VHH binders against PRELI domain-containing protein 2 (PRELID2). Designs and how they scored, part 16

Target 1, 189 residues: PRELI domain-containing protein 2 (PRELID2), of Homo sapiens (Human) (q8n945)
Amino acid sequence: MGVSVDVHQVYKYPFEQVVASFLRKYPNPMDKNVISVKIMEEKRDESTGVIYRKRIAICQNVVPEILRKSLSTLVILCWKKVSILKVPNIQLEEESWLNPRERNMAIRSHCLTWTQYASMKEESVFRESMENPNWTEFIQRGRISITGVGFLNCVLETFASTFLRQGAQKGIRIMEMLLKEQCGAPLAE
Short names: E, the ipSAE of ESMFold2; O, the ipSAE of OpenDDE; V2, 0.75 times the mean of E and O plus 0.25 times the DockQ between their complexes.

## First folded at step 6 (VHH; framework vhh_ozoralizumab_d1)

Design G2Q (from G2 with L107Q; at its last look DockQ between E and O 0.53; V2 from the best seeds 0.00; counts 0 for: pae E 6.5 > 2, unsure alone 63.8 < 65)
Fold by OpenDDE, look of step 6:
Structure G2Q (fold): chain B 189 residues (1-189), chain A 128 residues (1-128)
Amino acid sequence: as target 1 above (189 residues)
Amino acid sequence: EVQLVESGGGLVQPGGSLRLSCAASGFTFSSYNMYWVRQAPGKGLEWVSEISYSGSSTKYPDSVKGRFTISRDNAKNTLYLQMNSLRPEDTAVYYCARETPEYWFSQLEGSEPYFDYRGQGTLVTVSS
């Protein structure tokens, strides 16, 4: 079973400013769940000009304790190590492809933690707006797939949906604040 | 659940016209760029038109530019494609599609365009 959340946002700021804010978005006091972000790989394609980056983010485990306990019980029943669910932090891997020439950026993220129980993936794109070249559109799809949890699937799906939605909205808010702080008021129509 | 339902396809003679419609539901229609794509027999998916979320901007490939017009009514959650001067090579199943990140990734990877959210399509046949 899986849940999917789609997001569309328009930032009334030029692409370069939006991308810059995105790249420095975390860690941020506004989101204490993101503890650290490290660049693991960076390369530039000389022919296309595309800049590839791989980053690892360390995030606090925000799964509710009730769910953790329930999952732990299930793991015990399945003769698996309960300790896996009690990890204080989760790891996210992010890959990005920035094309300065075309003024777009694609981002793919997935969770490296608990992959045996669930998969979380996000795909996003920043691009120059069709409406205004000084605006930037952001589209995102988040997906969480729960593997073999049985009777808890409904609860986990609900949590997953809420998590994705809230996470997306929080991310947008952070971006807007960063942009305002760094670039001033957004450009009017 | 995101739903897109195409209509308006049919048989038309070369030089004829058709107007396709797409009814959208399950999402905030006015917030998304929309696309028309088509798949001809034995060919891959082809992008044929794009319209911005507000409807103020449109894009076309050279293959249909000047002949096709994409429009939208956000109040009615409906997307349109006016097709004029139709040619036999325009014969295809036409799909309404919502913009998705997967589309951009497909381009990045050099694969055929991928649209996750699209309808069942409507067949357009241009034949004498």
Scores: ipSAE 0.495, ipTM 0.765, lowest interface PAE 1.0, mean pLDDT 87
Fold by ESMFold2, look of step 6:
Parts: C-alpha cells; sequence; structure tokens
Structure G2Q (fold): chain B 189 residues (1-189), chain A 128 residues (1-128)
C-alpha cells in the first residue's frame, strides 16, 4: 500500500526570512547527508511574479546503515540481500513555486533513485500565518508507495514512516537554527 | 477516510439563534484552518467564517460579522458555528470545510477547490 505522514510547523518569523533560510538549508554543516544541490531550471512568470525552480539534490544513501542497525532479523536480511539499496548516493528532484506577491511557496520533491521499486514523494507549503502576518506556516506531506517486488517492499515499509518523521524533525531543527542565527530570536506573541 | 458531519440546523424565526456542530475524523483536526460555507437555493457557495488551526484567529465576511461566531474544540475534534440575529437571507445548507492542502500545490497547474467539504451539510431555514 502506501504510507503518508503530515507535518505542520509554525515558524515565528516573517515569510521572507523563512524562505531565505530554506533556500540556504542545504548544503549545510548540520546535515552532512545532503552532499550537493544543483539548480537545473529557473523561470520567472512575468504576469504573476512566480519563480519556478527545479533542483537536484545528491544525498548520501543512509538506507543501508539504517537497515543494518535494525534489531529486526528480516530487515537485516533485506539489507544484506538487496544490492540496489547499496548505491552510494541517491538523487532527489525538487520543484518549487515561490510567489513573493502572495507570500507563499509550494514545493514538490520525489526520489529519482529506485523508481522501479518505489515512489517517494514530498509536498510542502510555506505561507503567511493566519494568526500573525509575521509568522510562517509550514505544511508538509510525505508519501511512499511501494511498487517493487520481494524484499524491497519489506525494506521501504520498515523505515517509511520513521524516515519521513525523522527527516521532518531534522529539517525543522536546521531551519530554527538558521533563523535564529541570521534573524535573531523568534517573534513573540 | 476524512469525514465531516454537520448537525444542528433547523427552522427558526428571524432574529433567532442556532448553533451548528461539525464532527471531524480521519485527519489531524488541530493542524487545519477550518471553515463554514453555505449554499442558498439557486446560488453558489459562499464562505461565512474561518478559524485558525489553534482557534486564536477568526475571520468573517461583512454579511455575517457580529452575528456569527466560529469556534473549535481541538480535544473533541469539533467545529462550531453560533448564529445569532438570523435573517431570511441566511437560509442555506451549511457545510463544514477544511482547507485543501493541495490547493497551494496547484497554483500554476490548474485549480483544486480551496474548500474541502465532504458532509451532507445541515439545512438552516429562517422564516416566519
Amino acid sequence: as target 1 above (189 residues)
Amino acid sequence: EVQLVESGGGLVQPGGSLRLSCAASGFTFSSYNMYWVRQAPGKGLEWVSEISYSGSSTKYPDSVKGRFTISRDNAKNTLYLQMNSLRPEDTAVYYCARETPEYWFSQLEGSEPYFDYRGQGTLVTVSS
């Protein structure tokens, strides 16, 4: 089947500051798993002012280490038997639509690695908070759907929800650090 | 499966009051801005109130401001609409709605509906 994880976070900083920090989030010293980010395409829509960007991120493949550290015998056997999981790096494609006029940003990403076995997708939105125009809401939905055969289904199911939640927590921690470093203490309410 | 179940409608006289309820399930209720929308006979859908995910901020169109009060109880996954000083033009089917997250993802590629409503609604009739 598939696994979906939803995340909602409020950063107590204005939209422009949050977006600037998001665009600098990778590569950074706190997340060494992201090796590089390359901009593949960038377009500006003259009529709306919306900035479209396509990026490719290259990340260390931590899946084998996660599986190796598992206490589950079945998960350990999947790690040892499936060579496709042992590629050194994975690639993620990210598309973003930044709308400075409306103060929102939509982001979609998906994994370019392992596509014949699984679909791994993430959708995110940054927008001005209804509660305070100087705060930014972050809404994220991650989905993993398994289309592979054999041991790979087992592997993806084992870490899917934990992977999505832990990744979101790490991303939030990095964002809060960058915002505090560059912009000072959060705005109080 | 996302469910929104409206209740509390009925027939009232002009100047009367009603309290609508919406029971929510199948999603993390406390993460969504929530809405009441209505559809009068022969008319399109009209937004009538909005409440933030925490309940600390509310918005109303001029047509209902001062008469309607939206509230929520995140512990009970329930949305409320207190309607006072009801008028015949308030006659409509009232729907509970959440914000559609996919709406923001589709801003350049077409339109998702802004309101995600799934219930049957609850009929409010204001007449003598």
Scores: ipSAE 0.099, ipTM 0.555, lowest interface PAE 6.5, mean pLDDT 78
ESMFold2 (binder alone), look of step 6: mean pLDDT 78; pTM 0.772

Design G2ep (at its last look DockQ between E and O 0.01; V2 from the best seeds 0.00; counts 0 for: pae O 12.8 > 2, placed apart)
Fold by ESMFold2, look of step 6:
Structure G2ep (fold): chain B 189 residues (1-189), chain A 127 residues (1-127)
Amino acid sequence: as target 1 above (189 residues)
Amino acid sequence: EVQLVESGGGLVQPGGSLRLSCAASGFTFSSYNMYWVRQAPGKGLEWVSEISYSGSSTKYPDSVKGRFTISRDNAKNTLYLQMNSLRPEDTAVYYCARETPEYWFSLLEGEPYFDYRGQGTLVTVSS
């Protein structure tokens, strides 16, 4: 169903530092498409210490501009016929379960925009590395499927898979930048 | 596209040994932590072993510790399970699986999920 992108990354930093950087990742000047991120809900499970958080991200919808600038008349006509692609912003919902005791964090996100025509979902985990307790492993699976657009489903899914991969790479670059900013800081905590 | 193909199962007597293999393709095998899991007839999946992406770290449940050894050859994209001192309760279909985010989310629901992709290999331990 649709297209998926799998990512695995090892950050050579402790879990706590990686999580702190992740929670600061957006908004970030390096990612101008993310307009705002708001925490909608936060709960702590006292029996496990797990912290649940729900955030809503509002992002600039760059899809219409990319399609509009296409050299293909067919792609331009597709853009004109699929009016839901013209919304000015898209909303992403992110849920996270941070387990400080077990040193892992599960993150699930999905698009709230376009839900009747497209499904965009990401599941990610940060966890203490099996190989080094001072390292953090990141695994992610992103999935997108587009329905009800006929032969253009494959074209739009290919475009969306590029978006997923580029987004994952950008997220890794932002994380590395934020972690580098912490390099050399005294251990005061 | 991810493919995991298990082999090496068979019928053995108690106390015997088997070596299982899992051929992996369709992903960068050397980047992922891997599992062996098993399913006895009429029962759910049970985690049997885990190995880190480079092979430098392994974990086992008490039920198989000291008897089973997980290993990997990243140059050949192959995962192994050496099973010694086999017991009748080891009878099961054995699968290899890749670590995925779905496993971690399944723990929130209390029902562990393992992303196996092959048909598995049957190990039968009986007299």
Scores: ipSAE 0.618, ipTM 0.836, lowest interface PAE 1.3, mean pLDDT 81
Fold by OpenDDE, look of step 6:
Structure G2ep (fold): chain B 189 residues (1-189), chain A 127 residues (1-127)
Amino acid sequence: as target 1 above (189 residues)
Amino acid sequence: EVQLVESGGGLVQPGGSLRLSCAASGFTFSSYNMYWVRQAPGKGLEWVSEISYSGSSTKYPDSVKGRFTISRDNAKNTLYLQMNSLRPEDTAVYYCARETPEYWFSLLEGEPYFDYRGQGTLVTVSS
């Protein structure tokens, strides 16, 4: 079973400003869950101008302890004791393709932790708004699929759904704050 | 103490193959994602492969995709990198690196950075 969350946000700021804020989004006191971000790879295609970046984000494990314990117990019953569920941090991989010429950026993210138990993927796009060239549209689809935990699947799915939604909203709030701080008031309609 | 010890490097001709190994100790190897990174002469550190803790997920940059294969044996606490179709531009010191430790609290921009990596093994691709 899988949970999907779709997000559509319009930032009333130019593409370049929105992207700049996005790239500097973390770390942020508003989201202490993101502990660190490392750039693993960066390259530019000279022909297209597309900038590829791969990052690893370390995030605090926010799965409730009760769930972690329950999952650990289940894993122990099925497999050897895997302490992975008790890790304090999870890892997320983010790939981005920034096209300055076309004023768009595609982002793909997925979780590298607990892949045997859950699959988390996010696909996002920043693009210039068709309604206003000085606005930036953000579209995101997140999907979490929980596998192999039996009766806890529903609980984990509920948690995952909430997590995705809250995460998305939190991200938007952070972006709005950053944009306001860095660029001032949004452009009028 | 966390230890990572790389081996398997050497001199190889273009088109040749090498298999690198990394022996891990001092931590629960099976609980961590692992990476191979390399540093060519005069260049910065470059990510070349990653594998999830379970080995179920692997990723490669375009520069090595289709040529390199990362794998792991959690029972042996060992990380591997199979390198095929080697090119002169693959010449570098190769490092095994562990994921960020539990108490990592920084944002790193630019060059890849790993606190926990071995001393590296030199791979030289030359005719």
Scores: ipSAE 0.000, ipTM 0.199, lowest interface PAE 12.8, mean pLDDT 83
ESMFold2 (binder alone), look of step 6: mean pLDDT 79; pTM 0.787

Design G2kp (at its last look DockQ between E and O 0.67; V2 from the best seeds 0.00; counts 0 for: pae E 4.6 > 2, SAP .723 > .668)
Fold by ESMFold2, look of step 6:
Structure G2kp (fold): chain B 189 residues (1-189), chain A 127 residues (1-127)
Amino acid sequence: as target 1 above (189 residues)
Amino acid sequence: EVQLVESGGGLVQPGGSLRLSCAASGFTFSSYNMYWVRQAPGKGLEWVSEISYSGSSTKYPDSVKGRFTISRDNAKNTLYLQMNSLRPEDTAVYYCARETPEYWFSLLEGKPYFDYRGQGTLVTVSS
């Protein structure tokens, strides 16, 4: 059930610089689909030093545009039948656990929109690279499961995996540009 | 479709050697840190080896250090485990696994943090 997209990226920059750039990634002129990001909650665990944050992002709904460009008759028929997918904006909840002592950060996000029809979740980690302590690994898994449109769920989930890949690749490009702008050329081994 | 297919297990006497292989497909193998994990009969999963995405860094628990060697061939999308000086306590089903973000959330949610997909390969060490 569902489709997943997996990403592993190495940023050739130290953990602290990568996290600083990640926290400033949105709003960003290079990703106009993210309209706003609000910090809803922040807690510090004094025993571990772990910083928890919850953010809500409001994004433009690009699903109608992608479906319109599809040549698949089944996708077009499903789109006409399920009008709830035409909402103008999507809300995403992001939770993060930053551990400065261990130099890692875990992030979990999910879509707050369409919950009766779909589950959209992402789990990510930034951590010091096993190969170079001045580099940072980024590991992400995105999952989408659509349950509310009957036998067409598999077809729609296939198109949804394209959305996950595009979002992950755009996020990586934004991070690389921010890091290059702020820190210069990537660090060599 | 992500696939991890283990092979090379079998029956071996104590002190013997085996080489396990894991064929990977459906993802960019050279981008992921990889693991061998094992499950003895009636027991939970135990980590037995870890290798970085390029192969330049490896780690082992004390129970296998000096006896097991993990390696990878990124051109062939293959992970290996060379097991020497095998002991009856090494009897288990061995799985290759990909590093997953779920590792961090498994500590919070009780889920396994290793992404393993295959049936594993059985290693039996017995006289």
Scores: ipSAE 0.239, ipTM 0.643, lowest interface PAE 4.6, mean pLDDT 78
Fold by OpenDDE, look of step 6:
Parts: C-alpha cells; sequence; structure tokens
Structure G2kp (fold): chain B 189 residues (1-189), chain A 127 residues (1-127)
C-alpha cells in the first residue's frame, strides 16, 4: 500500500533566487523538525555545468507515540523485538542536480530510516516558468509505501498522506517567507 | 485519483486535420502544465506539445511546429490538440500527460516518461 501527493507551486521570483533560498532552507526555526543538514558530496560537471549535491538531513521522529508503540508491538509479535521505531530521529538523503545554464534543478529525496517498514521518496523539480521567465515553477511528488502488514495499515496510510501533504505545504510556506525576507516582494505579473 | 482520457483519434488522409481532446480529473487541472505525447509503431515516446498551466505559453518540437496547436480550457478541465496538415509520419497513439517530476527526470535521461497519462487515442494518417 502506498500514498502519493503531488504539488505544483509557482514562486514569483527568479530561478536563482528560488534555488538560493532552497539551498539555505534548513535549518529553519519555522521547521524545528529538521535538526541538521550535512553535505555529503558535491560535484560539478565541467561540460554541462551541472552541480550535483548529496545531503543528509536529520529530522525529528514525528510519528505519534501511539503509532510507534503499536508498530513496535506488531513487529515484536511478528519478529524479534525491534526498537528501531522508537528512534528519536530519522535520516533523509537528498540528491540534487542543479543546472544553472538551463535554469533548472532536479531533486530526489528518500528516507534512510525504517526502510524495512516503509519507503518514503520525493521527487522535485525547480524550473523557470513558461509564464514568466522571472518566475520559478516547483513540481513535487511524494510517495510513501508501507511494507508492513496489519490492521494499522490504513492508519499509517492516512498518517503518511497527511504527513506528505503537510510537509509539502510547510515547505512552500517556508520558501515563500525566505524569499520575501531575502528578496523582498514578489515580482509583479 | 488522477485520470486523463483522450479522444478524437481516427483515420485521416494526408493533409487532413484532427482535433484531439483530453478530459482531466482528480487534480487541479489549472495548476499544471500539460503535454501531448505520441508513440508511433516501433518507436519510443515523443513529445509533441506543451502548454503552461494558464494556457498563455505553448511549445512545440520542430516536427509539428506550425501544424499542431495545443490549447486548454481550464473551466472544462480539458486539453486539446488541433492537428493540421497531417502526415503519414504523424501516425501514432497520442497521449495526454500531466507534468510530473518523473517526466522531468526522464527528459534528463533523454526518454520521456509520464506517470499520469491516459490510454491514448490512435491517429492513423494514410492515403
Amino acid sequence: as target 1 above (189 residues)
Amino acid sequence: EVQLVESGGGLVQPGGSLRLSCAASGFTFSSYNMYWVRQAPGKGLEWVSEISYSGSSTKYPDSVKGRFTISRDNAKNTLYLQMNSLRPEDTAVYYCARETPEYWFSLLEGKPYFDYRGQGTLVTVSS
């Protein structure tokens, strides 16, 4: 079972500004869930100019305690005692491909934690808007697949859906605030 | 659930015209760029038209530029493709597709892929 959330947002700011804000997005007091972000790898292709970055984000475990306990119990019943669900933090890996020449950026993210129970993946694109070259389009798809079996699957799916949606919206809000703070009012239509 | 349903395909003689339609549902249609793609027999998926979410901007490959016109009615959640001066090489199954990150990634790889597309409508151009 899996859930998917699609997001499309237009930032009325130039691509370079949007990307800059994105790269500085975390850590942010507006999202205390993101504890730290570390660059693990960075490469630049000299021929294409594409900049590849791999980052690891440490995030607070936001799974409700009730669910964590329930899942833990289920895991114990099915397998040996696994305390992995009670971890305080989760890890997300993010890969990005920034093409400054073409003014676009692709992003893939996935959760490194609890991969035996669930798979969380996000794919995103920033690109110059067709409507206005001074605007930036953001397209994102988030997916969570639950691999566990049991009566909690529906609950977990609901939670996952809400989590993805809220996360996406929160991200957009943060971006808008950052852009406003850093770049001022958005460009007029 | 995202749904796209293409219609309007058929048999046409060279030089003829067809108008394809795509009915969209399950998402905010007016928020997404839309595409027409086609797959000819024995060939890969080919991009043939793009329109912005508002409809104010369109793009075409050279292969169809000047002959094909993409448009949309956001109030009706419908995408259109007017095809004029059709050629035998235009014979293909035509698909309506919503822009997705996966599509973008596939483009980077040189092979368009759409997660959200309809069943397609067959266009056959033959004398």
Scores: ipSAE 0.246, ipTM 0.648, lowest interface PAE 2.2, mean pLDDT 85
ESMFold2 (binder alone), look of step 6: mean pLDDT 79; pTM 0.787

Design G2p (at its last look DockQ between E and O 0.55; V2 from the best seeds 0.00; counts 0 for: pae O 5.9 > 2, grease 26.1 > 24.2, SAP .767 > .668)
Fold by OpenDDE, look of step 6:
Structure G2p (fold): chain B 189 residues (1-189), chain A 126 residues (1-126)
Amino acid sequence: as target 1 above (189 residues)
Amino acid sequence: EVQLVESGGGLVQPGGSLRLSCAASGFTFSSYNMYWVRQAPGKGLEWVSEISYSGSSTKYPDSVKGRFTISRDNAKNTLYLQMNSLRPEDTAVYYCARETPEYWFSLLEGPYFDYRGQGTLVTVSS
């Protein structure tokens, strides 16, 4: 079973400013869970002008200790030594396709850690708003699928749902703060 | 599960009017731009209306501009299409469609739809 969360946010800032803030979003004191971000690959398509970027983010493991222990115990009972749940950090891979000509950006993220237990994926789009060309729409879909943990699936799904929702909101708050700090007050309607 | 259910189609005479409705469920309706599309017999899918997530912005092709009005009630998770001055060439199955962000990964020009209802038939005939 999987949990999905949809998010829609309008930033009252031009696309270029929003994208710039997004790309500089981490590391940030407001989100200490993100320890580091490293660019693994970057390329530009000369014909389309699209800029592709692959990044790896290292994040703190925020799974509650109780759940970690429970999962570890279950894995032990299944004769699998899974030390992965005890890792202090998780890794996320992010791919982005920025089209400066069309003023849009697509983002795909997924967790590289615990793939045998859970699949976490996020897909996002930044684009110019139809309502105002000086505004930027952000649409995100997050999904977490929990597998292989049996009776704890429900608990983990609940946690996952909360995690996705809170993470999305936190991200938006950070973006708003960055935009305000870097670009000043938002543009009026 | 995402669901879109169209209603309101029927037979109408040229110059007549119809109002279509689309009930949305299984997703955050207010977060998505929504579309009406239609497919006439023997023809491909045609975009006929677009409305922004908030409802504040709408777009129409020239073929229906001035005659069709798209609207939405986010509180009711419902999309509407008011069709006036209907013409025989408006005969088609009309679909409610949700814009998908996933297709942005293809770097192709949209709109793309990930979900579409079963449609409602509109027949304009004398």
Scores: ipSAE 0.016, ipTM 0.373, lowest interface PAE 5.9, mean pLDDT 85
Fold by ESMFold2, look of step 6:
Structure G2p (fold): chain B 189 residues (1-189), chain A 126 residues (1-126)
Amino acid sequence: as target 1 above (189 residues)
Amino acid sequence: EVQLVESGGGLVQPGGSLRLSCAASGFTFSSYNMYWVRQAPGKGLEWVSEISYSGSSTKYPDSVKGRFTISRDNAKNTLYLQMNSLRPEDTAVYYCARETPEYWFSLLEGPYFDYRGQGTLVTVSS
């Protein structure tokens, strides 16, 4: 069975500033696991103004080290049985639809690595807040399913979901720091 | 797991009133914008109200504005829809939904809302 990780955040900054900070988030010294991000495709729909972008991110694979250092016997046994997890880097594909006129941005990503054994997908939205047009709401849902290790799939999915929650918290902190540095203190009503 | 349970529907005469409730669990209710949507017989889903995460902002389409009132109680994880001056065209199954990325992708690819319940049937007829 798969697991999901939900994120919700209100950034007290205008949409344009939040999106600009998000697009510069990688590579970032505060997130050393992301090695490179390359734009593969970019299109503008002139009738709507929507900007489509496809990017490939290359990240350091920290999964083998995390699994090996686990105190859980089941996680350690899984590490020893799943050699395909030992690749040095992983690749993520990201698609985004930025709508400047409507002041929203939708993002969809998935992992290109390990597709025989795992599905890792993420969908996200930034949008102008209903409560304050100078604030931005961020909503994200990540899904993980692992099929390649039999009865240990649920154990690995639980471990991965914990890791993703911690990564989401780190991402929010990075965004808030970038916004503060470039735009000053959060805006309030 | 996310769960949304609608209640309060029934048979009502034109001009009558009903109050719908939606009990939410499995997520931090106070963090999400919430919606009521409906599906009339033989029709697709239609948005009928939206309320912000704190409850301070609400929106309605012209078809229900002035007749329907959305509200929420974040301490009880409950969403409400007060429906007044009901008309036969309000006959539908009503669902509550939370704002999700799937909602936004439905605007790009086709209608979709994140609803979990069976809905509650509202029938307006004599």
Scores: ipSAE 0.325, ipTM 0.691, lowest interface PAE 3.5, mean pLDDT 79
ESMFold2 (binder alone), look of step 6: mean pLDDT 79; pTM 0.796

Design G2sp (at its last look DockQ between E and O 0.87; V2 from the best seeds 0.00; counts 0 for: pae O 2.9 > 2, SAP .698 > .668)
Fold by OpenDDE, look of step 6:
Structure G2sp (fold): chain B 189 residues (1-189), chain A 127 residues (1-127)
Amino acid sequence: as target 1 above (189 residues)
Amino acid sequence: EVQLVESGGGLVQPGGSLRLSCAASGFTFSSYNMYWVRQAPGKGLEWVSEISYSGSSTKYPDSVKGRFTISRDNAKNTLYLQMNSLRPEDTAVYYCARETPEYWFSLLEGSPYFDYRGQGTLVTVSS
């Protein structure tokens, strides 16, 4: 069973400013869970102008201890002692395709940690708004699939849903603050 | 769960008109740009209209520009497509589609497929 969350946000800032803020979004004191971000790969397609970037983010494990223990116990009962749930940090991989010519950017993110227990994926798009060329639309879909066992699936799904929603909202808030700080007040309608 | 349900299709003579409707549920309709796409027999999906979340902006390909009009009623969670001056080449299954990240990724990959679309409604233009 999987949980999916959809987000739509309009930033009243030009695409280039929004993208710049996004790329500099982390690490940020506003989100202490993101410890570090490293660029692993960057490529530019000369024909299309598309810029591909792969990044790895190290994040604090925010899974509640109770859930960690419960999952660990279940795994131990079914399998050998898996200490993987006790990891202090998780790793996220992000791939982005930025098209400056068309003023859009696609982003895929997935969790590299605990892939045997859960799959977390996010897909996002930044694009120029149809309403105003000086605005930027952000569309995101997050999905978490839990491969866990039994009665904990419901709890984990609930947690996953909350996590995705809160994460998305927090991300938007950070973006808005960054944009305001870097670019000033948003453009009027 | 996101649901899109198209209606209004049917048989019409060349030069005729049809109005399609799409009932949306399971998401905040007024927050999303919406699309009409169509698939003709033996052909791939074709984009035919786009409307912004507020309804203030619309886009059309040249193939339907001046003949088709997309609109929306956010209070009713409904998308519309007014089709005038219909031609045999307009014969297709018409789908309502929500803008999604998956859609954009599909475009980047060269795929015309939409992940969130209804079952479609058949429009047949024939004498």
Scores: ipSAE 0.120, ipTM 0.566, lowest interface PAE 2.9, mean pLDDT 85
Fold by ESMFold2, look of step 6:
Structure G2sp (fold): chain B 189 residues (1-189), chain A 127 residues (1-127)
Amino acid sequence: as target 1 above (189 residues)
Amino acid sequence: EVQLVESGGGLVQPGGSLRLSCAASGFTFSSYNMYWVRQAPGKGLEWVSEISYSGSSTKYPDSVKGRFTISRDNAKNTLYLQMNSLRPEDTAVYYCARETPEYWFSLLEGSPYFDYRGQGTLVTVSS
């Protein structure tokens, strides 16, 4: 079983500005849980202009502390039984395909940590808006499934889904801050 | 859970008209670009219209431009397709679909995928 989180956001800034802000989003002083980001591979297709990039992010694992501080008795009991979640850091793999000519970018990521027990995958797209060429649409689907903690899998997936939604909202707020700082307010219609 | 329920299909003579409806639930309908796609017997899926999340922008392939009109009512969570001047080649099962990241990754692979969830509605254009 798993849970899915869908996001749709319109940034009222041109595609190039939104992508530039996204590419600088991490490392970010506002999200200290991201310890490092390393580019593993980068390729440019000369015929299409598409730029492929793969990178690995290392993040501080805050999941055990969040579960430990839960007020739910069921979550607290699950926390005591799942010691493998207590690793200090997690690794995320991100792949991106930036198409400057078509003004879109596709991004997929997944967690490299705990793969025997959990699957976390995200797919995202930035594209020039159908409604305004100076705006950028962002669409994302995140999916989380947890196996290996027995009947508590659904409880953990529910709490993970909540954190995924809140993480997406935080990411959007960071993007809007970066865009406003770099490009000014989104007051043009 | 995301649900898309199509209706309004039927048998119609060439030159006739039909209006298809799609009732949406389980997601914030007004936030998503939507599509109509169709599948003729023994054929793959073909995109036949797209409408932006607010409804202010629409797109059509040349095969249906001028004959089909997509619209949406975000207060009723409903997508529509008005089909005029129908031709026998328009015979297909019609589905509504939501734009998702999977569509964009499928474009990288050269075979567009559309996130449709319903059984579709059959449109038959025949004398």
Scores: ipSAE 0.529, ipTM 0.809, lowest interface PAE 1.9, mean pLDDT 81
ESMFold2 (binder alone), look of step 6: mean pLDDT 79; pTM 0.789

